# Designs tried in a protein design chat: miniprotein binders against q9zuu9r114to356. Part 1

All scores and structures are predictions.

Target 1, 243 residues: q9zuu9r114to356
Amino acid sequence: IAWKDLTVTMKGKRKYSDKVVKSSNGYAFPGTMTVIMGPAKSGKSTLLRALAGRLPPSAKMYGEVFVNGSKSHMPYGSYGFVERETQLIGSLTVREFLYYSALLQLPGFLFQKRSVVEDAIQAMSLSDYANKLIGGHCYMKGLRSGERRRVSIARELVMRPHILFIDEPLYHLDSVSALLMMVTLKKLASMGCTLVFTIYQSSTEVFGLFDRICLLSNGNTLFFGETLACLQHFSNAGFPCPI
Structure headers, positions and changes below count from the first letter of each chain, unless a header shows other numbers.
F, E and O stand for the ipSAE by ESMFold2-Fast, ESMFold2 and OpenDDE, each averaged over both directions (binder to target, target to binder). V2 = 0.75 x the mean of E and O + 0.25 x the DockQ between their complexes.
Where letters were taken out, [cut] stands.

## First folded at step 1 (miniprotein)

Design A1
Amino acid sequence: SPEELEKLLEEIFKLAEELWKLAEKGDPEKLYELAEKILELLEELEKLAKEGDPEAAKKLREKAEELREKVEELKKELEKS
ESMFold2 (binder alone), alone request of step 1: mean pLDDT 69; pTM 0.572

Design A3
Amino acid sequence: SPELKELKKLIEFLKEIAEWLKKALEELGGSPEELEKAEKELEKLEKEIEKLEKEAEKLKGDPEKVEELLKKAFELARKLYELLEKAEELEK
ESMFold2 (binder alone), alone request of step 1: mean pLDDT 76; pTM 0.722

Design A7
Amino acid sequence: SEELKKLKEEIEKLKKEAEELKKELEKLGGSPEALEEAERLLEYLEEAIKFLEELAEKLKGDPELVKWLKEAAELLKRILEELKKRAEELEK
ESMFold2 (binder alone), alone request of step 1: mean pLDDT 67; pTM 0.540

Design B1
Amino acid sequence: SKVRITIYVEGDDPEKLKELAEKIAKELGGEVEKVEVDGDKVIIVIYVEGEDAEKLAEKIAEELRKKTGAKVEVRVEEVE
ESMFold2 (binder alone), alone request of step 1: mean pLDDT 76; pTM 0.705

Design B2
Amino acid sequence: SGSEKREIRVSDPEEAKKKAEELLKQGEDVIIYFESDDEEEIRKFAEELRELAKKYGAEVLIKEDGDKIFVWVRPKEEGS
ESMFold2 (binder alone), alone request of step 1: mean pLDDT 68; pTM 0.605

Design B3
Amino acid sequence: SKVRITIKVEGDDPEALKWLAELIAEELGGEVEKVEVDGDKVTIEIRVEGEDAEYLAELIAFELRKRTGAKVEVRVEEVE
ESMFold2 (binder alone), alone request of step 1: mean pLDDT 76; pTM 0.707

Design B5
Amino acid sequence: SKIEVRVEIEKDGEKYEFRFEADDPEKVLELILKIFEIIEKEKPDRVEIRIEAPDEETARYLAELAKWILEEAGFKEVKIEEEGRRVRVEAEK
ESMFold2 (binder alone), alone request of step 1: mean pLDDT 80; pTM 0.805

Design B6
Amino acid sequence: SKIEVYVEIEKDGEKYEFRFEADDPEKVKELIEKIKEIIEKEKPDRVLIFIEAPDEETARELAELAKKILEEAGFKEVKIEEEGRRVIVWAEK
ESMFold2 (binder alone), alone request of step 1: mean pLDDT 81; pTM 0.819

Design B8
Amino acid sequence: SEKYRVTIRIESDDPEKAKELAELIAFLIKEELGAKVESVKVEEKDGKYRITITVRAPDEETAKEIAEIIAWLLEKETGAKVEVKVEEL
ESMFold2 (binder alone), alone request of step 1: mean pLDDT 74; pTM 0.689

Design B9
Amino acid sequence: SGSEKREIRVSDPEEALKKAFELLEQGEDVRITFESDDEEEIRWFAELLRYLAKKYGAKVEIKEDGDKIRVRVRPKEEGS
ESMFold2 (binder alone), alone request of step 1: mean pLDDT 66; pTM 0.572

Design C1
Amino acid sequence: SPEELFERAWELYEKGDLEEARKLLEEVLKKDPDDPEVYFLLAEILLEEGKLEEAKKYLEKVLELDPDDARAWELLARILEKEGDEEGAKKARERAEELRKK
ESMFold2 (binder alone), alone request of step 1: mean pLDDT 81; pTM 0.761

Design D2
Amino acid sequence: SELEEQLKVLAWRAELLAERAEELAKEGDPEKAEELAEEIKIFARELESGLYSPEEYLKALEELAKAAEELAKALEELGDPELLEKAKELLEKAAELLKKAKELLEK
ESMFold2 (binder alone), alone request of step 1: mean pLDDT 65; pTM 0.565

Design D5
Amino acid sequence: SEKYRVTIRIESDDPEKAKELAEIIARELKEELGAKVESVKVEEKDGKYRITITVRAPDEEVAKWRAELIAERLEKETGAKVEVKVEEL
ESMFold2 (binder alone), alone request of step 1: mean pLDDT 71; pTM 0.646

## First folded at step 2 (miniprotein)

Design A12
Amino acid sequence: SPELQEMNKLIEFVRQIAEWLQKAMDELGGSPEEIERAQQELDRVREEIDKLYQEATKLQGHPERVDQLLKRAFDMARELYDILREANEIES
ESMFold2 (binder alone), alone request of step 2: mean pLDDT 67; pTM 0.544

Design AC1
Amino acid sequence: SEKYRLTIEAPDKPGLLAEITQLLADEGANIESIEVERTEDGKATIRFVVEVPDEETLERILEKLRQIPGVEEVRVEEVE
ESMFold2 (binder alone), alone request of step 2: mean pLDDT 83; pTM 0.796

Design D6
Amino acid sequence: SELRDQIRVLTWRAQLLQERANELMKQGDREKAEQLRKEIDIFNRELESGLYSPDEYRQAMERINKAVDEIRQQLSELERS
ESMFold2 (binder alone), alone request of step 2: mean pLDDT 71; pTM 0.611

Design D8
Amino acid sequence: DPEELRQEIEIFNRELESGLYSPDQYIKAMTELAERAHQMGDTELVRRASELFNEATRIMSEGDKEKAIEQLRVLAWRAELLQERLDS
ESMFold2 (binder alone), alone request of step 2: mean pLDDT 60; pTM 0.429

Design D9
Amino acid sequence: DPEELRDQIRVLIWRAELVIERVKEAVEADEKGDYERALEEIKIFIRELESGLYSPEEYREAIREYLERAEEIKKLLEERK
ESMFold2 (binder alone), alone request of step 2: mean pLDDT 66; pTM 0.478

Design H2
Amino acid sequence: SDIRSLMRQLDEDWRKIQEATDPEEVRQALRRMIQTVEELKKHPGLSPEVQQFHKGLDELIELLNRALELTEQGKLDEAKEVVQQIREKIRELHERFG
ESMFold2 (binder alone), alone request of step 2: mean pLDDT 81; pTM 0.783

Design H4a
Amino acid sequence: STEEVRQLAQRIDELSRQFEEAVKNGDTEKAKQILEEMRKVADELYRLTGDPRVIEEIRQAVDRAIEAFESGDKETAERLLQEAQEIMDRLEKELS
ESMFold2 (binder alone), alone request of step 2: mean pLDDT 76; pTM 0.689

Design H4b
Amino acid sequence: SPEEVRKLAEQINELAREFMRLGGSPEDLDKVARLIQELAEALYRAKGDPEAMERVIEAVKRALELIQELGGSKEEVRELLDRAEKLMREVEKIS
ESMFold2 (binder alone), alone request of step 2: mean pLDDT 60; pTM 0.440

Design HP1
Amino acid sequence: SPIDEEVLKELREMLGEDGLRELIDLFLEDAPERLKELREALEKGDWETLRRIAHSLKGSAATLGAKELSELAAELEKAAREGDTEKARELIPEIEKELERVIKELKKYR
ESMFold2 (binder alone), alone request of step 2: mean pLDDT 90; pTM 0.905

Design HP2
Amino acid sequence: EDGLRELIDLFLEDAPERLKELREALEKGDWETLRRIAHSLKGSAATLGAKELSELAAELEKAAREGDTEKARELIPEIEKELERVIKELKKYR
ESMFold2 (binder alone), alone request of step 2: mean pLDDT 80; pTM 0.756

Design MT2
Amino acid sequence: DPKQELLDRAIELVREAVRLDEEGRYEEALEKYREAIELLEKVLEMTDDPEFKRLIQEKINEYKSRAEEIEKYLEEQKKQ
ESMFold2 (binder alone), alone request of step 2: mean pLDDT 86; pTM 0.825

Design N1
Amino acid sequence: SPREIVERYFEALEKGDVEAILELFAPDAVVEDPPGTPPIRGREAIREFYERLFKKYPDLKFEIEEVIVSGDTVVVRWRATGTDENGKKFEIEGISVFEIDEDGKIKRLRVYFD
ESMFold2 (binder alone), alone request of step 2: mean pLDDT 88; pTM 0.870

Design P1
Amino acid sequence: SPDGILIIDPETGRILDVNPAAEKLLGYSREELLGKPIEELIPPEDREKFREAFEKLLRGEPVEFEIRLRRKDGSEFWVEVSAVPIRDEDGEIIGILVIFRDIT
ESMFold2 (binder alone), alone request of step 2: mean pLDDT 94; pTM 0.932

Design T1
Amino acid sequence: SKIEVYVEIEKDGEKYEFRFEADDPEKVKELIEKIKEIIEKEKPDRVLIFIEAPDEETARELAELAKKILEEAGFKEVKIEEEGRRVIVWAEKGDLSEEEIKRLAEEAMKKL
ESMFold2 (binder alone), alone request of step 2: mean pLDDT 77; pTM 0.754

Design X1
Amino acid sequence: GEVRHIKTPEELRELIESHPDKYIVVYFHRPGDPESEKLREVFERLAKERPDIVFAEVDLSENPELAEEFGVTEAPTVVIFHKGKEIARVEGPNPEELRRLIEEAS
ESMFold2 (binder alone), alone request of step 2: mean pLDDT 80; pTM 0.811

